# VH-VL binders against Cytochrome c-554 (cycF), part 4

Target 1, 133 residues: Cytochrome c-554 (cycF), of Cereibacter sphaeroides (q3j2p2)
Amino acid sequence: QDARQIERMIEGRHGLMTLMAHELGKLGGMAKEETPYDAEVAGKAASNLSALASVISPELFPKGSAVGEAEDSEALPAIWEKPDDFAQKISGMEEAAAKMQAAAGTDLASLQGAMRDLGAACGSCHETYRQKD

## First folded at step 3 (VH-VL; framework fv_bermekimab)

Design w16 (from b11c with light chain Y91W)
Fold by ESMFold2-Fast, scan of step 3:
Structure w16 (fold): chain C 133 residues (1-133), chain A 124 residues (1-124), chain B 107 residues (1-107)
Amino acid sequence: as target 1 above (133 residues)
Amino acid sequence: QVQLVESGGGVVQPGRSLRLSCTASGFTFSSYTVHWVRQAPGKGLEWVAAIWYDGSKKYYAESVKGRFTISRDNSKNILFLQMDSLRLEDTAVYYCARGDYIWGSYRSYYFDYWGQGTLVTFSS
Amino acid sequence: DIQMTQSPSSVSASVGDRVTITCRASQGISSYLAWYQQKPGKAPKLLIYAASSLESGVPSRFSGSGSGSDFTLTISSLQPEDFATYYCQQWYSFPLTFGGGTKVEHK
């Protein structure tokens, strides 16, 4: 029973990240100039990303859902060992997503600047709290 | 426009060292996790090592841990693989490959661009 | 390590045939699977990522399906340029691992 709840939460986390990746893919394509910049499309993608990022919280990481404790989990034990730092990383991602929402619809250069900040925030959190092996 | 060009391969003797380089162009190198993948003659693909976009995290296949060191120079757009204590089993074409885009995906370690490869082999 | 078992090791086919290649992971890997094509003397080329997403520039006759542990690459109408070796690869966890390859050769 408890194991089922943990499995559903891990699936939920992966689903949320998949949707965020979809929005990031559109913004990234434009930032890399692989796709023509479109202010309306960029603004909408950034708005969606900001909304999705707002759902991320420590509630999505119950005890017992770490790598090695539950199937398909990549969350490192450090999440539960350093909860204040983990919460700070989440806040940093939310701030970067909000800046993206403000910048993405303005022009290509503004989008590119915000993408760099967002990428750094996402990378910093994953670097400390996500295990891929 | 994206290009990855490997160099540094050649004929070596067992126990010696060799350093491979991969020069990247046509994209923002500092925004990507990049990888080394090898292929022994007539055999399949084997992942060797990866380095995070900023150089902070490194990953290695068990067969090369302690012998190979991956590094990068983001100012020059170059990926390196320092290969120490080379063994006959390290004979392969070594490819550099582009992986995770820091802004474009949550979890993507598939390889959308590959270099042409550089051959590392041993004298007969 | 996650072992990727690819089958068949080789398949003989004719132009116009439907070719199916399978890949089995030793554990669940969700949809974190890619397919590559490699021609003799050349580097591999990405065809499919995330189990079913077609890479830009890849012909629509290529398709991927599956999730969890069992995956399939399908070529709906084999063309002369499709005779090559195909590899699956998981990126669910490190170390990243490839299947043994499937050679698609002329009948």
Scores: ipSAE 0.000, ipTM 0.565, lowest interface PAE 10.3, mean pLDDT 83

Design w17 (from b11c with light chain Y92W)
Fold by ESMFold2-Fast, scan of step 3:
Structure w17 (fold): chain C 133 residues (1-133), chain A 124 residues (1-124), chain B 107 residues (1-107)
Amino acid sequence: as target 1 above (133 residues)
Amino acid sequence: QVQLVESGGGVVQPGRSLRLSCTASGFTFSSYTVHWVRQAPGKGLEWVAAIWYDGSKKYYAESVKGRFTISRDNSKNILFLQMDSLRLEDTAVYYCARGDYIWGSYRSYYFDYWGQGTLVTFSS
Amino acid sequence: DIQMTQSPSSVSASVGDRVTITCRASQGISSYLAWYQQKPGKAPKLLIYAASSLESGVPSRFSGSGSGSDFTLTISSLQPEDFATYYCQQYWSFPLTFGGGTKVEHK
């Protein structure tokens, strides 16, 4: 895969994470009680997050796009060394996002519970597969 | 209403130990990574240490590694900083700060709430 | 360690002025940058996170921009309560590091 295609994919990954962070920020603000809980807003943010999470796949991580191989990449080589575990982590994030979608529109306590599950899934993936320096 | 209240600061002699506490209220303490940040008189901010929501991971600034120990008691909503082998360079106001609601997710290691600070200084 | 260089170290300004503060990282940190305001004798207060996201309750005259290694905090029309010291902070990697601070003083 040529350098230009890898560059575009890394840009795409960063863009996807930025959009996911935007939706998480809305949900997090409500979960922290910094903004008033609003079931409609929470439900829509959770739906958007679930849709964005569904785009995450190994296809977004072509060989040659690891940290040290391509500029601005944070992806550790372990992604390609442990593809089954990486795929499992992605599935875990999708499941957590789906739980958030089911919970976010119910009430504040349900939103807060789902945020813990979502944070654990995201953190687990980042701990193993994202550069820490 | 989120509150973080530090205590335990005071006047100490070089080489001695001091334990700081930070009592949290108004939020689910067990869901947050929490931090210690210090500020020497008239100087800027310096990050000191962090502890994950469940206490499983701890991070330290190089200047305090081996001397300071961060810990937490989630049943009492208290964050601790055990400071051993204190040096004159450790003179500062120590702030407790709330970090990531989502554990390690998307690098959310900024501080949305801070305590009022507790002063650690040294006798002549 | 990632060094954060903040400039200017101080700026004299009048109410109504546009104030611009810059922060430069010694390496790329994407958008993992926060800005804080600190008044004398008080703890810092979060203004902006993720380089450009305004924290809830912060006035819209504050804005952040930049990505990679160069970042800017802008106060579009300085108010009396804005005279303070401002700090940037990277959270790309541990150890977390702050800029040296910029003091916004009365002219």
Scores: ipSAE 0.000, ipTM 0.570, lowest interface PAE 10.7, mean pLDDT 82

Design w18 (from b11c with light chain F94Y)
Fold by ESMFold2-Fast, scan of step 3:
Structure w18 (fold): chain C 133 residues (1-133), chain A 124 residues (1-124), chain B 107 residues (1-107)
Amino acid sequence: as target 1 above (133 residues)
Amino acid sequence: QVQLVESGGGVVQPGRSLRLSCTASGFTFSSYTVHWVRQAPGKGLEWVAAIWYDGSKKYYAESVKGRFTISRDNSKNILFLQMDSLRLEDTAVYYCARGDYIWGSYRSYYFDYWGQGTLVTFSS
Amino acid sequence: DIQMTQSPSSVSASVGDRVTITCRASQGISSYLAWYQQKPGKAPKLLIYAASSLESGVPSRFSGSGSGSDFTLTISSLQPEDFATYYCQQYYSYPLTFGGGTKVEHK
């Protein structure tokens, strides 16, 4: 039973990250000037990203769902060893996503600034809590 | 138009030092991880070093660790490679290459733009 | 380190031929593989990323396939400008590593 719950949670985490990557791809393309900046598209993508980020919580990482404990997991044991720090990283991501949502529809420079903050927050969490391989 | 232009290559003596530069234009340099890749004459490609968009994290190939130092100046859009204790096996064309944008800077990546390369070789 | 073994080292072909180049990783790298084309005296040019995604501006006769440890680059109908050396590269983890290259040369 517990194994099924863990499998469903890992599947859910994977789906959430895939949707977030889709929205980030649109914002990133515009921020890199590979696609023309479009305030409406940027605003929509940032709004979707903020909503998706709000779903991320420690509850998505139950005990037994770490790398090595479940086949599809990339989550490092450090998540459960440093729960307060992990929660703080999630809060930082939510804050950065909210700033992106406020900035993305304004102009290209605002989008680029918010993307820097968001990238740093997401990368900091991955560097500490995600398996690199 | 994205451009990367390397400079600083030349003929050196073993054990000496050389500094390479790569000037970037046509994109927001401060938002990308950038890399050095080399190629010995008639040989294949070898990754050398990488530096994150903000300069906070650096990676090196084992063969150059402790001898080479990667750095960047985001205010001038310049990437550097300081090469100390040069050896004959460091003979190569050195390319700078653009890696990932900020969101993916903590991950390894492929290279969508390359410079023309600058040759580092040794006197006979 | 992840070792990339590329084969063949060279292939002789004529315009219009179908050319297949293989790349094998010493461990699973999912789809984190890119292919480059390099002409003499020039820098490499990205052709394919994520194992099968064609880079913007690259002709559709180039295609990539594979996942895990075995990957293939295919040129469906070789053109005169395609005679070059081709390299695969894994970007699953640092250090980044390249295959030894495959030279596509005239028969």
Scores: ipSAE 0.011, ipTM 0.567, lowest interface PAE 9.6, mean pLDDT 82

Design w2 (from b11c with light chain S30N)
Fold by ESMFold2-Fast, scan of step 3:
Structure w2 (fold): chain C 133 residues (1-133), chain A 124 residues (1-124), chain B 107 residues (1-107)
Amino acid sequence: as target 1 above (133 residues)
Amino acid sequence: QVQLVESGGGVVQPGRSLRLSCTASGFTFSSYTVHWVRQAPGKGLEWVAAIWYDGSKKYYAESVKGRFTISRDNSKNILFLQMDSLRLEDTAVYYCARGDYIWGSYRSYYFDYWGQGTLVTFSS
Amino acid sequence: DIQMTQSPSSVSASVGDRVTITCRASQGINSYLAWYQQKPGKAPKLLIYAASSLESGVPSRFSGSGSGSDFTLTISSLQPEDFATYYCQQYYSFPLTFGGGTKVEHK
């Protein structure tokens, strides 16, 4: 892989994660009742999150883009060592995002239920495949 | 794969003690509130006890308060139910069940995963 | 404690029938209600959370409705695998409580 292409991909991954965190923050704030529940805001945030999650794939993780191999990368070598498990984590995240999209606009209780699975899916993927601070 | 496996059930005599275990795998056990739910033969479901993800809060059904103690070992991914002063009315299949996630979700105490259950019965 | 009353306690139905099961809470629980399906010898399976939200992988013929104290689980076109006992559960407050169950039986 070209070094410049790897650098661009790592920047792209970080941008994607930042946008997903932004949408997740809105949903989380409402679920914790730190911000008032708003069905339209929740629905839009869930739709955005689902769309962002849909672009996560192994192609965003080319060989040579792991932590220690490229600057600014936080991706653990386990991504390339356990590709089937990594793919399953991505599928789990997509499923949780779809569940949130179906539930978020209904009422606070539905959002809270779906947030449980969404938070867990996000945490599980990072726990296994992201370098800790 | 999320999995909960109960063990420790068996035949006991009234007044004795028994300890149930539930071993969790396939998820971050330390991030979830976990519960015990029981079902007497041919009867409905009855919630028994719950323990917060970090062990800081415990809840019990009135029928078991003072007799049962819920605890967890997050380093081993095991949930326990210590049952003292057992009565015939405690006869049931005991299920462990996964509850709420720690990320501050309010009122998500429904159960998405259950173990297979372990039977507690009495001799004679 | 919040008492959960299910009706009917049993219903006889045929494949293709529309089946409705009701659950009533002794006080308002908003939408904090779940529905479970249990087959003989098996652990319960979550069908619906938050009164109306379908759990992932559950067929669309299952639906939940209601808020406050009156709730309904509907199976729009009963399939052979749907003959089971169904339970509602409130999670508005501790202690958590279940309904008495509704057994869906073959006619």
Scores: ipSAE 0.455, ipTM 0.811, lowest interface PAE 2.3, mean pLDDT 87

Design w3 (from b11c with light chain S31N)
Fold by ESMFold2-Fast, scan of step 3:
Structure w3 (fold): chain C 133 residues (1-133), chain A 124 residues (1-124), chain B 107 residues (1-107)
Amino acid sequence: as target 1 above (133 residues)
Amino acid sequence: QVQLVESGGGVVQPGRSLRLSCTASGFTFSSYTVHWVRQAPGKGLEWVAAIWYDGSKKYYAESVKGRFTISRDNSKNILFLQMDSLRLEDTAVYYCARGDYIWGSYRSYYFDYWGQGTLVTFSS
Amino acid sequence: DIQMTQSPSSVSASVGDRVTITCRASQGISNYLAWYQQKPGKAPKLLIYAASSLESGVPSRFSGSGSGSDFTLTISSLQPEDFATYYCQQYYSFPLTFGGGTKVEHK
């Protein structure tokens, strides 16, 4: 892999994660009752998150883009050591995002239940595959 | 695979103490609020106690308050229920159950995974 | 404490029947209500949360409705594996409380 290609991919992953965090922040704020629940805002945020999550795949993690191999990467070598498990974690996040999309616009309690699963799916993937600081 | 396995049940005598354990696997135990729920033979479900993911907050049913103590060891993925001053009416299968996720406190105190239960009975 | 009252305590039904179970809270709980299925000798299984949200893997013949104080669990077309005891649970506030259960049994 060209170093420039790897750098662009890491840059792309960072941008994707930033946008997902923005949508998650809105949903999380409502679920924690830190901001008022708004069905339209929640539904749109969940839809955006589902679309962004659909872009995540092993293709975004080429060989040579791990922490220590490329600048600014936080991806652990375990991604390439356990590709089937990593793919399963991605699928789990997609399923949680789809559940959130179905629930977020209904009411606060439905959003809160879906957020429990979504938060857990995101945390589980990070715990196994992202560098801790 | 998420698993919760209870142990420590058995035959006890009135007024004695017993400690139940619940060993968790297949998920990040330290990120979940966990609960104890009991069921007397042939009866319905009764929530007993809960402990937050970090052990900082504990909740008890009025029927056990002052007699039971919930605790957890996140380094070993174990939930405990210390039962003191046991009464005949404490006869039940005791389940541990997984509740809300972490710091988020999403007010989702329903139980998506349960252990198989451990039976507490009295000899006489 | 919030008291949860289920009715009926038992219902006799045949495969293919529509079964409805009701749950009444002693005060308003919005939609912070879950439904569980329990088969003899087994731990309960989550069916529905937030009064109407179906848990992943649960068949679509199960549905929940209601808000405030009155709730229903509906099984649109009873299957052989659905003969079990069903419990509602409020999680609006602590202490968490369950209904007394409804046993769905064969006619």
Scores: ipSAE 0.578, ipTM 0.852, lowest interface PAE 1.9, mean pLDDT 88

Design w4 (from b11c with light chain S31T)
Fold by ESMFold2-Fast, scan of step 3:
Structure w4 (fold): chain C 133 residues (1-133), chain A 124 residues (1-124), chain B 107 residues (1-107)
Amino acid sequence: as target 1 above (133 residues)
Amino acid sequence: QVQLVESGGGVVQPGRSLRLSCTASGFTFSSYTVHWVRQAPGKGLEWVAAIWYDGSKKYYAESVKGRFTISRDNSKNILFLQMDSLRLEDTAVYYCARGDYIWGSYRSYYFDYWGQGTLVTFSS
Amino acid sequence: DIQMTQSPSSVSASVGDRVTITCRASQGISTYLAWYQQKPGKAPKLLIYAASSLESGVPSRFSGSGSGSDFTLTISSLQPEDFATYYCQQYYSFPLTFGGGTKVEHK
């Protein structure tokens, strides 16, 4: 992989995560009752999140793009050391996002239940494969 | 895979004490509120106690307040129930069960994973 | 405390039947209600959370409905593996409370 191509991929990953965080922020705010629940807003945020999560794949993590190998990368070498587990974490996150998409527009309690699963899936992936700040 | 395994049940005498344990694996134990739920032979389910993910908040059913103490060891992924002043009506299978994620933030105190239970009975 | 009244206590049914179980809360609990299935000698299994949300891996013949104080669990076409005891549980406030259970048994 050319260094410039790796740099652009890392920028792409950061952009994707920023957009996902934006959607998660809306869902999380409502689930914690920090903002009023709105079924249409929740449904749209969940739909956007599911679409963004579907872009995540091992392809976004080419060899040479780990922390210590490329600037601004937070991806731990464990991604390439345990590719099957990493792929499973991605699938788990996609499943949680799909569950959120089905639940978010129903009511607050449904959003809260789906947020429990989504939060756990996101946390599990980050704990294992992302360098701490 | 997510697993909860209870231990420590047995035959006791009224007025004695017993400590139940629940060992968790396959998930980040320290991120979940966990519960004890019991079921007397041939009877329904009764919620007993809950402890928040960080141990900061505990809840008890009125029938066990002052007699039972819930605690957890997040470094070892173990949930405990210390049962003092045991009564005949405490006879039951005791289940540990997984509840809400982080802080109880999502009000999802339903139980997606349960242990297989440990039986507490009384002799003679 | 919120009391959960479940009815009927038992129902005799045949494979292929539509089975309906009801649960009534002594006060409004919005949709903070879960349904569980328990087979003899086994731990309960979550079927539905938030009154109507189907748990992953649970067959679509199970459905939940209701809000406020009145809730229903429906099995659209009973299968052999569905003969079990079913419990509702409110999680609107502590202490958490369960219904008395409904045993679905063979005719």
Scores: ipSAE 0.619, ipTM 0.860, lowest interface PAE 1.6, mean pLDDT 88

Design w5 (from b11c with light chain S30D)
Fold by ESMFold2-Fast, scan of step 3:
Structure w5 (fold): chain C 133 residues (1-133), chain A 124 residues (1-124), chain B 107 residues (1-107)
Amino acid sequence: as target 1 above (133 residues)
Amino acid sequence: QVQLVESGGGVVQPGRSLRLSCTASGFTFSSYTVHWVRQAPGKGLEWVAAIWYDGSKKYYAESVKGRFTISRDNSKNILFLQMDSLRLEDTAVYYCARGDYIWGSYRSYYFDYWGQGTLVTFSS
Amino acid sequence: DIQMTQSPSSVSASVGDRVTITCRASQGIDSYLAWYQQKPGKAPKLLIYAASSLESGVPSRFSGSGSGSDFTLTISSLQPEDFATYYCQQYYSFPLTFGGGTKVEHK
């Protein structure tokens, strides 16, 4: 609609992904065994990640915010062509984030298992809806 | 300590097949996307193929599509590259390289660890 | 495919020199760019990822800058061990592509 509103939404999407990446960096470091597993740190990072993931919705992707339609956007037109599938991908990410929140504070093996689910959900969404050329 | 060790290279005739292996140790192999990158003698680096942590998604350079098959065995920490219909232009040192962690954005496909490489050459 | 163009293809330098290597993408890649160092007979070594993030254990004389389509790798004061070939790599989209390399050699 409003070009300025679309630009702000794209900036908001980038900011959300940056914050999610920050929390994931902590969980990933522990899951990779690059940093010692710490149940409290893992639990807090997973809780933050779950909260951030809950903000993701089709509302963050208004018409006119696709790659080629707005500057700095990487969102493929497929998001608007397949809205039900896109919504399912978002639900899958939220479910994986919730599993991570339940598992992260238990032990390293549980965190690693939940990271597999989370990685698969994130990658599936990105592969379908991110610019690939 | 993270280690990647390639094997299976050698001298082959055009049209033949080779299977390269890369054995990983010192990290949770099943949690990483891993890649094959090659380098022809005296030339630059060329990305060849990638396979997701669980084997569900595979990517190939156009030059090798239909001829090369990437696979992995997470129970043994081994990455494979099955190379069929080999051509003279496939002459290169083949490196296996560690890419993205499973959760990390798939935009983290830079390579923090590389194997020593295995040489694939051709007799005329 | 995203084409990565490095310049120069070679540079002659002396210890203590400031060396700058440029990498240009054929389209915008944000900050999804890595830099590698390769010595003869050896595998490449990661120096920088995300255009400007220094990999753990890499000396601070190495720095990366740029975003979008123009990127630079700078070595602020060249050391004897820095004579090598340097490659940029985009990881914005598949296929992953490398620059042609820049050889830093003795004057």
Scores: ipSAE 0.012, ipTM 0.576, lowest interface PAE 8.8, mean pLDDT 82

Design w6 (from b11c with light chain S31K)
Fold by ESMFold2-Fast, scan of step 3:
Structure w6 (fold): chain C 133 residues (1-133), chain A 124 residues (1-124), chain B 107 residues (1-107)
Amino acid sequence: as target 1 above (133 residues)
Amino acid sequence: QVQLVESGGGVVQPGRSLRLSCTASGFTFSSYTVHWVRQAPGKGLEWVAAIWYDGSKKYYAESVKGRFTISRDNSKNILFLQMDSLRLEDTAVYYCARGDYIWGSYRSYYFDYWGQGTLVTFSS
Amino acid sequence: DIQMTQSPSSVSASVGDRVTITCRASQGISKYLAWYQQKPGKAPKLLIYAASSLESGVPSRFSGSGSGSDFTLTISSLQPEDFATYYCQQYYSFPLTFGGGTKVEHK
């Protein structure tokens, strides 16, 4: 039962990350000026991203779902070794997503500033808690 | 926890060289464009140079172009400024400052963290 | 180069006053403008980016407005710790340039 629950949770985590990447890709394209800035598209993408980020919690990382413990997992053991730090990284990402939601529909410069914070928050979490190579 | 600490300032003679260093900690140094900004005693701020996260792009103020060289060592989290052919008008406190997060070049070249600065001055 | 002109160069104010500092760019810079506070002997501190976005941890009495070439920093009710020099900075294009600074001093 636990093994099936872990498998479904890992699948759920991957699905969540894929949807977040989809929304982030739209915002990133505009922020890099590779696609024209569109306030409505940016606002909707940021709202979706904020909603998706809000479901990230330690609940999505049950014991036994680390890399090497379950198939297809990229989550490093450090998640369970440093739970307070991991929770802080999640909070930081939620705060950055909320800033993006407030900024994205305003103008390009505001979007770009918020992307700086969001990119840094995402990178910091992945560098510490995602499998490298 | 983010820290930038400058070193290498001191008293120099005109025409000589000096190398400044800035040691970064508390963040992923290799993911940021970093800058040198200076301030002459009692005067305003002047941007000097910038280096992209991977060292591939460098920018200089016209007043220092050809005399100063910016570089970085991402394995040691250190930013450098090699200053050649120093002139009296280069007298200033030199700050290193954190700029853009480069995973997209988001055009956010404002400075959220600064070091304490290191003074470069000239002997009488 | 984009020239940034701040006015006034200095302003005398009392605690509780509303202080307004202006910054003018020699050409259009959209919203690519930041404001910094610098106290004597200290490094500058970021207050505002993208002309109007308040940096985390900065008191809400600070606000920025403007776009294009005219920008304003407002301190709605000056506090004792706000006596400092303020600088604007454009980041629309390289070279990056700062305004000449505005010193907010005691009346």
Scores: ipSAE 0.496, ipTM 0.822, lowest interface PAE 2.2, mean pLDDT 87

Design w7 (from b11c with light chain S56T)
Fold by ESMFold2-Fast, scan of step 3:
Structure w7 (fold): chain C 133 residues (1-133), chain A 124 residues (1-124), chain B 107 residues (1-107)
Amino acid sequence: as target 1 above (133 residues)
Amino acid sequence: QVQLVESGGGVVQPGRSLRLSCTASGFTFSSYTVHWVRQAPGKGLEWVAAIWYDGSKKYYAESVKGRFTISRDNSKNILFLQMDSLRLEDTAVYYCARGDYIWGSYRSYYFDYWGQGTLVTFSS
Amino acid sequence: DIQMTQSPSSVSASVGDRVTITCRASQGISSYLAWYQQKPGKAPKLLIYAASSLETGVPSRFSGSGSGSDFTLTISSLQPEDFATYYCQQYYSFPLTFGGGTKVEHK
């Protein structure tokens, strides 16, 4: 692909992850009881996170956009070597995000109950497919 | 209140083994990645090992890989460091430290709470 | 491994001074950098995470800046309780690594 198009996609992926982290930070702060639980804020953050997660797909990771192939990329080659597994990890994140959307606006206990699966799904995908060591 | 309390340090002979423990209280231990960080007398900080919240993933500094084993017991809120084949260069205060909450920031392997430390030193 | 280099290794300062400590990573680490304060005989205390985010309960005179490979910790008006050793730490990748420390001493 055009180097400029790959650069734009990497910028887009970074922006998407930043927005997801922002929403996840709000939910995490409430789940840890560092900030007061607010059902409206939690519900909106979970809805935003679910929408953002729905945008994640293998299409955001074109060949040539891996770490070492393009500047500022943190995506590991394993994404392109194991596309079916990567797609399964994305599906897991979407499922966890949907569960969070259903639970977050109900009460603190419901938010906390959905958070383990969501955190684990996000962390598992990043650990496997983002540059770490 | 969050507390981390280390124990098990002491005087050992080179080549022997020692097991450190860190007892956690005041937070949901099973939701956090936890770490061991050491500091030799008069020297700086050195990260030693980490264990994921559920025990599924472990990380080690190259200097201790193959000799040290990190583990945790989430039912008792205890973190362990099994130290085998101890060397004089392992002399340090060993700190237990709390890392990432599983739904915190994308990558949060910084340490918001530390134990008081436990000293490991050698008899000769 | 990512090497973290702190400068200076020590600085002599007086109460009210502006103190600046620099930390350099051997490769880009985005904003995955934390700063700690350590007093003799005590465990380190987190001051700043994500390069510029102030930890809860830390005085506003502490600030962090930088991204990529060059980072700075600033104490805008040094107080008596700020005489300590300061460490930076990268958490971009394992193994996690610390800077060598900067001791802020009485002038």
Scores: ipSAE 0.005, ipTM 0.575, lowest interface PAE 10.3, mean pLDDT 82

